# VH-VL binders against RecQ-mediated genome instability protein 1 (rmi1), part 45

Target 1, 235 residues: RecQ-mediated genome instability protein 1 (rmi1), of Schizosaccharomyces pombe (q10160)
Amino acid sequence: MNQTTTLSTELTELGVRVQNRWLQSLLDYLAKKHSTGANTTPQLVMQYLVASDIRESTTSEGAAPYIVSEQHNVRIENTMLLQIVRVREIGISIVNQLEYLNDLEELKKLKGQKVIRLVHDESGDEEQNDDDGLTEAQDAVQKGSELKKMCRLILEDSNGQRFWGLERKPIKGIQLSTKLGTKLLVKNVLVRRGVLMLDPNNTTILGGSIEEWDKDYFPKRLIEELKGELSKTKA
Below, E stands for the ipSAE of ESMFold2; O stands for the ipSAE of ESMFold2 at other seeds; V2 stands for 0.75 times the mean of E and O plus 0.25 times the DockQ between their complexes.

## First folded at step 19 (VH-VL; framework fv_polzastobart)

Design k72 (from k53 with light chain D92N; at its last read DockQ between E and O 0.78; V2 from the best seeds 0.80)
Fold by ESMFold2 at other seeds, look of step 19:
Structure k72 (fold): chain C 235 residues (1-235), chain A 123 residues (1-123), chain B 107 residues (1-107)
Amino acid sequence: as target 1 above (235 residues)
Amino acid sequence: QITLKESGPTLVKPTQTLTLTCTFSGFSLSTYGVGVSWIRQPPGKALEWLASIYYDDDKYNNPSLKSRLTVTKDTSKNQVVLTMTNMDPVDTATYYCAREYYGSKGWYAFDIWGQGTLVTVSS
Amino acid sequence: DIQMTQSPSSLSTSVGDRVTITCRASQDIRNYLAWYQQKPGKAPKLLIYAASRLQSGVASRFSGSGSGTDFTFTISSLQPEDVATYFCQQYNSYPYTFGQGTKLEIK
């Protein structure tokens, strides 16, 4: 049929309901560049969509069907497309998170000209460092791994409704360094006390970001935000 | 913070070839929807688009200058290079590099500009 | 090439006044028109894209309207910091082309 209708149908099969105006503007852009306008695939459209603000690019058919904060023990069976506004680690103290983030910043300064090995493998194998005086933060930096136990997310749908998501089980790819605006498909999710209960079975990470949100955020602005939150929890 | 900066000679003689480098930070030319363009502004005159190069290697030159212009990129260095042959005093202008982006809210025009560099062509 | 005709060429008005600048394209450019602010010795700053969309971080007193060939840029209440030259630009087709500019001054 016509290109926008065909692409919209194919994108819906991938779980995404695009705004016609947004799709047309993308096709106009691609046609100007003499890209494959007539042969534009839903996979190509998805590359642009994951970098978009879904309030502009998608319809309310992929949004939450009601005011989430007012719900308890209901299941949203439909697939929703959501974007991550904020990530917070709630299973590790803010002090340890700040230590981790500050150590990451210090490590970046040491890599200025050459790769510098900061720590030799003292035993030649990986060991638990509980008795070596290394904190969880120091161990994660040393291993090049993410500091992660349990994240709480602020999520946003295409209507601009924001609500919380809580990891019931760790979802690989959700951590403090996850880009702001990362797109998620969430299906068949339980809502408990106004919070989406997320796990690897109901959450698919599509990736992407929103440049305006994510630029210069990790770790510097995150450090500032966590310091502010720490001062308020003292009160 | 997203920045672009132009570098190269500020004085060239007629017939010489001008080479300008745009070095940018805070974005990548490997990102879908990103392009970098060269635009010039003669003193007191309107802006004139010169050339564009995009994430997918598409390249476009202003037809009025196309045989004189070559644009290339080095994505790993975050650089775009403009080469303009057979310079003439009429080419005296401030030269800018700027980003074009199909981004979070759709198709922008030039959303981020370098500060520009004045290039004077005189004997 | 698509010619962009801007009017007026200059404008002097008072703080708090409404400012209107027009831009006409020689061919249909749909809504792919941008407005820029340029202060002396500085690069242009994007204010409006897609004829009417406000760029992030730009004050809400700036607005744009129009489609096709006729476009309007408005400052609802002029502020002292708005003294600058304003340009329209089409990005519908190569070559991208710019208006000649409107120099805005306070009386």
Scores: ipSAE 0.812, ipTM 0.921, lowest interface PAE 0.7, mean pLDDT 89
Fold by ESMFold2, fold request of step 20:
Structure k72 (fold): chain C 235 residues (1-235), chain A 123 residues (1-123), chain B 107 residues (1-107)
Amino acid sequence: as target 1 above (235 residues)
Amino acid sequence: QITLKESGPTLVKPTQTLTLTCTFSGFSLSTYGVGVSWIRQPPGKALEWLASIYYDDDKYNNPSLKSRLTVTKDTSKNQVVLTMTNMDPVDTATYYCAREYYGSKGWYAFDIWGQGTLVTVSS
Amino acid sequence: DIQMTQSPSSLSTSVGDRVTITCRASQDIRNYLAWYQQKPGKAPKLLIYAASRLQSGVASRFSGSGSGTDFTFTISSLQPEDVATYFCQQYNSYPYTFGQGTKLEIK
């Protein structure tokens, strides 16, 4: 078997069906560089795939088998490869989410000022103004990573169909800071009222992002989007 | 946003060594598929590729200038450095750094360029 | 080295006209051909990669086609802001090489 066919078979065993054209272009790129040459592994291909737009890199065999929004109480038994378009926290008010995100931005400011204070510190024993600022920043960053109840996702398959996914149980790695374009493998997922019912047992996070989507998104563009959503609701 | 910026001397005497630094932001040279290249353009003339360095430490020099060029990187500082020895007035050009990326839509060529820096070689 | 021969070297045409620029490689470069726009005193801007793929944020009036050795760049309806020099570049093999450019002007 040629390299492209062998890799495609190996990737399919991992739950990923790649477009031959995309895989060939990756192999051409790697071969041109020559130092990372001819024995490309499926693991290496996955590193590029998770940074790809799956509409370009994967086939419809990994897509949803029907229009998801029209389904109720059905199960998609096959493994799908999906990419995250948006993440929203729906178990916490938009106002509290905005406060959390603003606190993260303020703590980044304090962290920067703490470095400046250390450089220009006045001579004095046991004055912990800089330590207090660093401790506050560390606490807020830790508290920020803990602001989560229940996320709803906009997901996209290789055909460009977009649909909702709802966390039934918290999935580690799904949060407001999750990169846009993050790849998920989803299998044996229940569809209810047009929404994929996600949990840690049916969802595997592969990682990655889509640079064009994620660039400059978290937290500033997310804050702007949430403010827009708040102005249209009582939240 | 993604940016690259060239810095270094704008005037160099013949036979001297030129050192240019490309400082970039909004991406990392540790990302799979990322490379940074140096390209020059003499006034009113075509672009000439000089050298490339990639995320996996692969590096390539234009063979017409191979013995004169050294390219290095400091991934933690988001910097790539070009060193070019034995400068001559014919090397007067605008020097650009640019990103090459195998990204979300496949193999881009040079998708992001710095604004360039004019280097004049004159006694 | 793969020589890139670009034609014409200059072109003067009217707003709204269709513009066609060709690029020929001295060897087969598959589809690893890019097109750039460069305005005076500015860096090149990528318009098209992989012979025919539009870069993000590039207007749909720009297009490219071809494979192997013969490539074509088209502006379907020239706009005033399209006055620039246009270059092709192969990235199939090192050294990467560029065409000499086509200067596009409004008649």
Scores: ipSAE 0.809, ipTM 0.919, lowest interface PAE 0.7, mean pLDDT 87
ESMFold2, look of step 19: ipSAE 0.809; ipTM 0.921
ESMFold2 (binder alone), look of step 19: mean pLDDT 93; pTM 0.949
ESMFold2, fold request of step 20: ipSAE 0.796, 0.804; ipTM 0.911, 0.916
ESMFold2 (binder alone), fold request of step 20: mean pLDDT 92, 93, 93; pTM 0.947, 0.949, 0.949
ESMFold2 at other seeds, fold request of step 20: ipSAE 0.800, 0.801, 0.798; ipTM 0.914, 0.913, 0.911
ESMFold2, last read: ipSAE 0.792, 0.789, 0.806; ipTM 0.910, 0.910, 0.917
ESMFold2 (binder alone), last read: mean pLDDT 93, 93, 93; pTM 0.950, 0.950, 0.949
ESMFold2 at other seeds, last read: ipSAE 0.795, 0.788, 0.794; ipTM 0.915, 0.911, 0.912

Design k73 (from k53 with heavy chain V34M; at its last look DockQ between E and O 0.80; V2 from the best seeds 0.78)
Fold by ESMFold2 at other seeds, look of step 19:
Structure k73 (fold): chain C 235 residues (1-235), chain A 123 residues (1-123), chain B 107 residues (1-107)
Amino acid sequence: as target 1 above (235 residues)
Amino acid sequence: QITLKESGPTLVKPTQTLTLTCTFSGFSLSTYGMGVSWIRQPPGKALEWLASIYYDDDKYNNPSLKSRLTVTKDTSKNQVVLTMTNMDPVDTATYYCAREYYGSKGWYAFDIWGQGTLVTVSS
Amino acid sequence: DIQMTQSPSSLSTSVGDRVTITCRASQDIRNYLAWYQQKPGKAPKLLIYAASRLQSGVASRFSGSGSGTDFTFTISSLQPEDVATYFCQQYDSYPYTFGQGTKLEIK
């Protein structure tokens, strides 16, 4: 009963324009469950929406108004809802990024063996521990921080158009480990040479992911993709 | 990769209680829209849904077997357990666990299945 | 309980032929119907959900249509690897119920 109209209006106020078909199917799913039945809120819908493929869940009112790659020095004043297809660090060499990712995998192995290592650390050789010449990658891993300078994104709108976004200023939550399918609201963004110029003032991270894209991606498939990209630059 | 696997006894005597465990990986039952279900298939016959349990602790049993079925979950172990009492030779079937997910492209039915385990109930 | 009736129960046809299988629900299930493929000794594989939506990684020769009570499943051009049993399932209401299956053979 007009539940979809009320929710759609509330979601539009949050910057998201849902397809009625998608919202109805979510409500049908929730209605069969006695714990969530008629108690559907916009906040609950957002939990499902950020995990959705916006090509299915949202309307073209939140899409880019033209072919972005063909534009220069244009400002998109409207709010767009976008999903992240890929993240690439472009301010740090691919070799250093590969070192970082491999070191993260090595650290994960050591954390899984903390009990065994703690016993062996009492017997270990401390003189072999030399970190005086740490690379950016090694330093980030040891500090538990992200390896980050400047990311370029592949973004996708509700119509399936893909285009580049470039961080002009660092945006917290955008890094190599950012989940594929993460949802962004982008408003008042400048387009230069077919690329969206992103910064913290025009970009809001809603979160989420697309399971089919993100499963088993970080860091193993990212390592494979970066190795492939490195081979092309050497050729 | 996302997998589910059924484990438990393959031979059960009439009147005994069957306990099957579904162990899954690559997803969490704490994720919005996630559910795990048990479905069985007697040899040469149609599939029959038995029970479902969801991320929010909702659970549902097939009414024809309701008093015989208990489904529970342990989200930290990525496990769902089916208990079925008073087994009878007519319950001989392959038992599957399967994922139901309201996911990226909407309400999937059972999008991922375990390989199944044959349970024989003999007199 | 919602009864799901498939037709035909078996079908023998040639590679390259168009295959059509029907599924009828005993009451309105909207569009919450799925189609599965099952090969001997294997788990079912989801092909179609929501009556007409193709599951990721499934070949485009498979399709589904219908709403309400009458549904169809089509293989546009039968391939050798498509020999299997196919069955429908409603997921509109508990208990979820399955059709009895259609065994597809190559002549």
Scores: ipSAE 0.789, ipTM 0.912, lowest interface PAE 0.8, mean pLDDT 88
Fold by ESMFold2, look of step 19:
Structure k73 (fold): chain C 235 residues (1-235), chain A 123 residues (1-123), chain B 107 residues (1-107)
Amino acid sequence: as target 1 above (235 residues)
Amino acid sequence: QITLKESGPTLVKPTQTLTLTCTFSGFSLSTYGMGVSWIRQPPGKALEWLASIYYDDDKYNNPSLKSRLTVTKDTSKNQVVLTMTNMDPVDTATYYCAREYYGSKGWYAFDIWGQGTLVTVSS
Amino acid sequence: DIQMTQSPSSLSTSVGDRVTITCRASQDIRNYLAWYQQKPGKAPKLLIYAASRLQSGVASRFSGSGSGTDFTFTISSLQPEDVATYFCQQYDSYPYTFGQGTKLEIK
């Protein structure tokens, strides 16, 4: 078997079905850069794939097998490769999320200044008392933690179909700061009322992003999007 | 916003060594598929590729200038440095740094350029 | 080194006209050819990569075609803002090389 066939087989075992055109262009790029005798591994290919738009880089075989929004109480047994289009926190008010994001921007502007930071332990226990006046958002910023309770995702498959995913249990790496275009492998997922029911057992984060989507997004464009969503709920 | 900016001397004397720094923001050279290149354009002439350096520290120099060129990077500072020895008046040109990226839609060429800096070589 | 031969060297035409510029490589470069626009005093701007792929944010009146050694760049309907010099570049092999350019002017 040649290199492209071997790599495609190995990538399929990882749950990823690549477009031959995309794989060949990547191999051409790597061959130009590699020293004589260097061999491309599926792990290296994966590093490029997670930065790709899977509509270009992968085939329909890794996509949803049907129109997800029309399904209820079905289980998708197959492994799907998906990319995150948007992340929203739905267990915390938009106002509190905006407070958190604005506080992050204020502290970022103080970067490089001598700022006495409050010390928090690693256990995640709240250190501050009630007379400190810290909100949940302020406490998260001081602890250096993400503001998170429960996220809902807009997901996209290789065919460009977009659908909702809901965290039933916290998935490490899914938060407001998660990069747009982050790749997920989702296997054996229950669909309820057109929504994928995600948890750590059925979801693997591969990482990555789509630069065109993610550049200058967090936190500035996210703040603007949340303000717009808050305005619609007031209208 | 993704930007690159060239900095360094605008006037050098023959035989001196030119050192140019490309400072960029909005991307990292630690990202797979990222590279930064130096390209020059003598007044009224075609563009000439000089050197490239990539995320994995692969480096390539134009063979016609090979012994004169050194390219290095400091990923933590978002900088790439070109050193060009034994400058001659024929090396007078606008020097650009540019990004090469194997990105979301495949292998781009030089998708983002700095504004360029004119370097004049004369006594 | 791969020589890139670009023609014509200059072109003067009217707003709304179809513009065609060609680029020939001295050896097979597959489809790894880019087209750039450069306005006076400015850096080049990438328009087309991989011979035919339109860069993000570039107007759809620009297009490219070809593979191997013969490549074509087209502006379907010339606009006033398209006055510039256009370059082809191969990125198949080091050293990367550029065409000498086509200066496009409006009559």
Scores: ipSAE 0.757, ipTM 0.904, lowest interface PAE 0.9, mean pLDDT 88
ESMFold2 (binder alone), look of step 19: mean pLDDT 93; pTM 0.951

Design k75 (from k42 with heavy chain V34M; at its last look DockQ between E and O 0.89; V2 from the best seeds 0.78)
Fold by ESMFold2 at other seeds, look of step 19:
Parts: structure tokens; C-alpha cells; sequence
Structure k75 (fold): chain C 235 residues (1-235), chain A 123 residues (1-123), chain B 107 residues (1-107)
């Protein structure tokens, strides 16, 4: 059994089926870049795989078994490897999302300046509660947390089929700032009206991104996309 | 926006040591598959690769200049530094830094270049 | 060192014409060949990698082919903004080496 076959077997046990030509190309590259004594492990290959476009790197055996948009009330038992094309928060108004993103940009601008703002010295007095007079956006920025309630995703498989995923329960690591091209393993997922019903029990985040998709996206291009969506809603 | 920018002296006297800094933004040299290289182009001549340094600290120098070249990185500052000793008028060239990346669709050769800096070696 | 030889050294054609530039490596470099465009006073721009793969954001009129030692770069329909010097580069083996360039001009 050669190195390629061994690695492919090990990766398949992790839920990932790689294209042979992609793996050979990666091994050729690593051989040219490694100093003496380097050993290629499935963990190292995974580091490159999560940064890859799975249309190039993985086989259709990890893709959706049918046209997802045509399905209702079925369960996909097999493990799929998917990449995130877009993330949208649908449980919070677009106006509040824009406020949040603009406030983050203002905070980033202040980091580039030498001036700092003083904060109130009343931490830990238990005065704070759910309704403290702040919008959800203001509260998230003040707490340094993600603005999050319920995300809808555009997902893509190794065949380039795109379909919707909807969080039924919040999944940690899925938020507006999630990198485009992030890899997910999705198993035992219910499909309803052509939408994957995602939750923490059926979704594992592998990480990664696709640089060409993600560069300069969050937050500036996201703001522009949300403004366009808001314009259509008001029309 | 992914950018690289070369900085350092534009005029160097023969026998002096040239130190050039490549400052980049929009990527990290700690990313798997990432490398930064130095390439020069004498006026009116072909490009010549000088040195490369990679995410795993591996580095390679052009054998024709190996004893004169040192390449180092400072990941906290997003910088790669080229040092070239014993400069000679024949080393007059535009010096570029460029990114090499094994990315989402495979091995991109030098996919992003700095603007270049002309270094003149004369008395 | 792997010698990269380009042909022709210069080329003058009309807008809309098909342009072909060749690159020969002194030894087998598989498909580890890139094509660059360089305009006067500017840094090179990557057009093609892996002999035939189009870089993101590059116009589809550019293409490449070949493997081993003989490689071809094509502009399917020349545009005015394509006036530049084009050169190949092998990245199979250190030291990486570049062709001498082909200067492309409009008649």
C-alpha cells in the first residue's frame, strides 16, 4: 500500500474523500518544500484541505446524494463535506445588523488611534439585565460578543451544488464573521422543503476558508450586501 | 486587500551590505502553504529569483549568490528581510518581494507582487 | 539550472488578432510553469499557473497549454491593454528561473 492509498484511507475515516490528483499534487508540492526528515500525515493534509476548494480537492462521494432543492422530509444519513458560501443572520433585523457592523468598524478605527475612551466603573453590580436600554447590536459590541440568533447558510458540495442550510439550534462558530469557505461535516441531517436543518448534533465545523471568497469580505462587502437586501425589503 | 511593499535604501556603495524589508498585509506567513520570495530585475534584463522563506521556516537561496544572501522573517510585524552582502554595480536592479501560495486551487507560483524598489549600486 | 527559452523575443500584431508565445524548458518541468504580464514600470502580474490554470480575476482571453518541456501561451483576441512584456517561469526546481520575455506591441 503506497503513501497516497494510506492517506486516502485515513482521510476517509475522518469523513473526507480526496481526489487522487489533488492529493498527488499536494504531495509533490510538500516534497519540494520539506526539509529533510519531514513526514506527511493526514493531519497535515487536512490543513491544506480545509483551505481548499472542495470542488478541486474532494470526490462526489462526500456530496449530496441528490438534488437537495427537490427533497422534503427526508434524512441524509451519510456524512457530507460542505463549504460555506454565505452566512446570513435571519433572527435579527438587517438594520440592527448594519448598526452592529458599523460599530465594529468604528471600534477598529479607534484601535488605530492613540486616544482611548474611559469606561464606567460599575462592573459587577448586577444592574445589567436583558433589557438595559441598549439595542441588541449595541449590547453585542459592548460585551465583545457576536451578534447572533439564527443563521441561514448557502452551502456547496464537491459537485458545486449549492443549497440552503438553516440553523434549527445555534451552532457555535456559525455567525456573521464566519469565514467564507469554512468546511463543515454534516451527518444525519433532515431536509425540509429543500433546506438542510442544521444543529450542533449533526454539524461539525472543520474550519478553513477559501481566500478568494473571504478576502476583504467581512465586514465591508457584507455591509454592502445587507444594504442591497434592505433596499429590496423596503421596496 | 493583499499587498506587499519593499522598503530600504535606493542607493548603496560598492562593498556595502543591502538590507531590504518586505512588509505585507492581508495574509500571514504562518498560514500553511505560504511563502515570500525575493526576485530582482536588472534594467532591461530578465527576472532573477534570489531567495524564499516559507510558513514552516524553510528557506532557500539562489546558489549563485548563496553566501551573500540571508533571508529572515518577523511574523509579528508581517515582514521578511533580505540581506545581501558585498554589493557590486552589477547588482543594480529593481528588487521585488512576492508571495508564493499553495491555495484553494493548488500551487500558485508568485501570485501577488510588491511594487518593487530600484537599488542602484554606485560610488 | 533550468534554462527557459521564449519565442519570439518580440511580436507586433493588430487588435483582435490571436497571439501565441512559446516557452521551452531545458529539462522536464511537468506542468510547473507560470506566465506573467509586466507593463513598463510595474511589477509582474500572474496570468497562468500550472501551465494552463487561469489566475482569479484574469480575463478569459488568456490561456496556456503544454507539459514537460514545451509550453504555449495564447491571447485569443488581442486588446489594446494587452501591450506588455510576457514571460514564463518554471517552479519545478530551485533555483526558480524565468524566460527572457516577449515584448508584445500593437501595429
Amino acid sequence: as target 1 above (235 residues)
Amino acid sequence: QITLKESGPTLVKPTQTLTLTCTFSGFSLSTYGMGVSWIRQPPGKALEWLASIYWDDDKYNNPSLKSRLTVTKDTSKNQVVLTMTNMDPVDTATYYCAREYYGSKGWYAFDIWGQGTLVTVSS
Amino acid sequence: DIQMTQSPSSLSTSVGDRVTITCRASQDISNYLAWYQQKPGKAPKLLIYAASRLQSGVASRFSGSGSGTDFTFTISSLQPEDVATYFCQQYDSYPYTFGQGTKLEIK
Scores: ipSAE 0.766, ipTM 0.886, lowest interface PAE 0.9, mean pLDDT 88
Fold by ESMFold2, look of step 19:
Structure k75 (fold): chain C 235 residues (1-235), chain A 123 residues (1-123), chain B 107 residues (1-107)
Amino acid sequence: as target 1 above (235 residues)
Amino acid sequence: QITLKESGPTLVKPTQTLTLTCTFSGFSLSTYGMGVSWIRQPPGKALEWLASIYWDDDKYNNPSLKSRLTVTKDTSKNQVVLTMTNMDPVDTATYYCAREYYGSKGWYAFDIWGQGTLVTVSS
Amino acid sequence: DIQMTQSPSSLSTSVGDRVTITCRASQDISNYLAWYQQKPGKAPKLLIYAASRLQSGVASRFSGSGSGTDFTFTISSLQPEDVATYFCQQYDSYPYTFGQGTKLEIK
C-alpha cells in the first residue's frame, strides 16, 4: 500500500474522503517545503484540509445524496463533510444583535485603557444585575459571553450545493463569531422541509476556515449584512 | 484586513548590519502552511528573493548571499526579522516582506506584500 | 538557480488590444509559476498562481497558461489601469527567482 492510499484509507476512517489529486498536490508541497517524506500523518493532512475549500479537496461521496431543499422527513444516514458559508442568530432580534456587535467594536477601541469603576463593594451589598435593565446584548458583552439562542446555517457540500441547517439544540462552537468555512461532519441527520436538523449528537465541529471568506468578516461585514436584512423587513 | 509592514533604518553605511522588522496583522505565522519571506528590488531592477521562514520553523536563505542573512520570527508579536551583514552600496534596494500560504485553493505564491522600505547604503 | 527569461522587456499597445507576455524557465518547474503586476512606487500584486489560477479579486481579463518551462500571461483586452510592469516568478525550487519584468505602456 503506498503513502497516498494509506492516507486516504485513514482519512476515510475519520469520515473524510479526499480527492486524490488534492492529496498528491499537498504531499508534493510538503515534500518540497518541510522534508516530511514518509512521516506525513493523517493528522497533519487534516490541518490543511480544514483550511481547504472542500469543493477541491474532497469527493462527492461526502456530499448530500440529493437536492436537500426538495426533501421532507428523510434521514441522510451517511457522513457528510460540510463547510459553513454563513451563520445567523434567529432567536434574537436583529436590532439586539446589532447592539451587541456595535458594543464589541466599542470595547475593542477601549482595550488598553485603564477603567476605574466606583463600586460599593462591602459584605451585604445588594445583588448585582438583578433586573437591572440591561438588554441581552449588553449583558452578553459585560459577561464576555456569546450572544446566542439558536443559529441557522448556510452549509455547502463538496459539490457546491448549498442548503440550510437549523440548530435544534445548542452546538458548542456555533455562534455569530464562528469562522466562515468551518468544517462539520454531519451523520444520520434528519431533513425537514429541506433543512438539516442539527444537534450535538449528529454534528462534529472539525474547525478551520476559508480565509478568503472569513477575513474582515466578523464583526464589521456581519454588521453590514444584518443592516441590509433589517432594511428588507421594513421595505 | 491582512497587512504587512516593513520597519527599520532607511540609511545604512557600508559594512554595517541592516536589521529590518516585518510586522503583520490579520494572520498568524502559527497557521499551518503559512510563511513570511523577504524580497528586495534594486532601483529599476528585478525582484530578488532573500529568505523565507515558515510556521514549522523551517527557514531558507538565498545561497548567493550565504551567511550574510539571518531570518527569525516572533510568532507572539506577529513579527519576522531580517538581519543582513556587511552592507554594500549594491545592496541599495526597496525591501519587502510578503507572505506565502498554502490555503483554501492550494499553494499560493506571495499573495500579500508589505508596502516596502527603501534602504540606501551610502558612505 | 533556475533562470527566468521574460519577453518582451517592454511593450507599447493600445487600449482594447490583446497583450501576451512569455516567461521561460531554465528547467522544468511544473506549474509552480506566478505572475505579478507592479505599478510605480507600489509593491507587486499577485495576479496568477500555479501557472493558470486566477487570484481572488483579480479581473477576469488576466489569464495564464503553460507548464514545464514555457509560460504565457495574457490580458484579453487592455484597459488604461493595466499600465504597469509585469513579472513572472518560479516557486518550485529555492532560491525563488523572478523574471526581469515587462514594462507595459499604452500609446
Scores: ipSAE 0.734, ipTM 0.868, lowest interface PAE 1.0, mean pLDDT 88
ESMFold2 (binder alone), look of step 19: mean pLDDT 93; pTM 0.948

